# VH-VL binders against Imidazole glycerol phosphate synthase subunit HisH (hisH): the designs that were tried, part 4

Target 1, 208 residues: Imidazole glycerol phosphate synthase subunit HisH (hisH), of Pelagibacter ubique (q4fnt5)
Amino acid sequence: MNVTIVDYNSGNISSVINSFKEVAKDKVNIEVTSDLNKIRSSDKVVLPGQGSFKSCVDALNAINGLVETLNEFTVTNKKPLLGICVGLQMFADLGYEETETKGLGWISGKVSKIDNQNNKFKLPHIGWNEINIVKESKIFEGIKNKSHMYFVHSYEFIPDDKSVISATTDYSSNIVCSVEKENIFGTQFHPEKSDKLGLKIIENFLNL

## First folded at step 4 (VH-VL)

Design v06 (from a12 with heavy chain S57R E100R; framework fv_cemiplimab)
Fold by ESMFold2-Fast, scan of step 4:
Structure v06 (fold): chain C 208 residues (1-208), chain A 123 residues (1-123), chain B 107 residues (1-107)
Amino acid sequence: as target 1 above (208 residues)
Amino acid sequence: EVQLLESGGVLVQPGGSLRLSCAASGFTFSSYWMTWVRQAPGKGLEWVSGISGSGGRTYFADSVKGRFTISRDNSKNTLYLQMNSLKGEDTAVYYCARDRWELPGYYDYFDYWGQGTLVTVSS
Amino acid sequence: DIQMTQSPSSLSASVGDSITITCRASQSISSYLNWYQQKPGKAPNLLIYAASSLQSGVPSRFSGSGSGTDFTLTIRTLQPEDFATYYCQQSYSTPYTFGPGTVVDFR
C-alpha cells in the first residue's frame, strides 16, 4: 500500500517521516509530497504540522488544489487520514492563534489558547503526560489507559460534538489530545516523539 | 538456537576509540530491536544504547551521548557500538542483548544476552 | 530520566527462606518493569517482564507484583542457585534505566 505524508512547507517533518518509514519498513510505500495525483491515489494520508494554526492553514491554501484534493480524499472518498499536532487542530472550523482563521471544517469546533488559570500552569504544555482513553479506537489497540505521550503545544482543539473525542490529557483542565470521526484520526501529541508507544499508534494507523 | 557473540573488547587509552561487534544467529535479526548494556567492575547494570530493527531509530544513555554511536548491518546479522573519546569511567563489560517486544501494550524486555566483552580504558 | 531504586541493597538468607526485593520508579511506569538475575561472572538472565509475567523456563518460586511506582520481586523457598544479584529495569521510556541491584548472599 501507498501512504503519503503531506509536505506543504509546514516546518521540519523529518521525525514524522523517519518514524513512519521505521514502522512501514519495506511493507508500505511512504511518499513525502504535495503532489495532488499522488495524494489522490494514496491508500492513507498523514497531515503533519509545525507552526501556528494560521501559518499552517495558509501554507495548505497556498498550494493550488491541495485543500480541495484533501477534502475529496477525506470527506468524499472516506479514506483514512491522520492529523498530527497542528494537523489535528486544522480539522476545526476556526482557529484563534495569532488571528481568526478558517480551518478545514472536517470536525466542527475551534482552536483556542489553553486556559492556564492565571499563569498557574506554564505554556507551552511541553513534555510527557498521561492520556485518558475515553473511546474505543483502532489507533489505541494495545495502548494502556494512562500511557504517556509527548506534547508541545499552547493551543487546544475544542470539538463541538464531544462524541469525536477518543482521548484527553490533564493539564490545567481536560485537554482533548485525540479525536476520531469515521476515517479521520488526529492526535495533539506527537506519536513520532512518543517512543515505542508512539510507534505502536503509527503501526495501528497503517494497519487500518 | 539464539546466539549473541560479542567481540572487540581490549585495553585502550583515554581519548581513544574502539568498535565493538555482536554477531547474532538463530533468529530474524532485522525484526528485533537490539541493545547494549554495560557493567563496570563490581558495579551494577547500565543501559547504554538501543537501535530499531531497521536502524532508523537510536537511543542513548546521557553518559554516552555524542561519544558513542550504535549501528547494525542486517545483511551480516551484526550489531555495532562505535565508542569515541573514551574515558576511564567507560571501563566495563559490554553486553549485547536482544530486545523482544510483546503486543498488545508494547511490552519489551531483554530475553537473550551475549557473554560480554571487556573494555578497559586506562593509561 | 526515570530513576530506579531498590531495597535492600543486600540481604543474607538461608536455603528455604522466602525473600522480597522492592523496586521504586521516580515516576509512574505502569507495568513496564522487568526483573533480571545475574550470577557472578555470568550475563544477566530475564526472570519477569511486564511486572508480573514469568519468563518461560523460570521456576514458579519467582513472582513479581506491583504497578505505577512500587514493585516487588518475591522468591519463595530459596534454593542454592538463587544466591545472585537481582536488578529491576523500566522499559516505559528511553533512556531505559536499571535499579542499582540487590545482592542475595548465603547466610
Scores: ipSAE 0.007, ipTM 0.446, lowest interface PAE 16.3, mean pLDDT 89

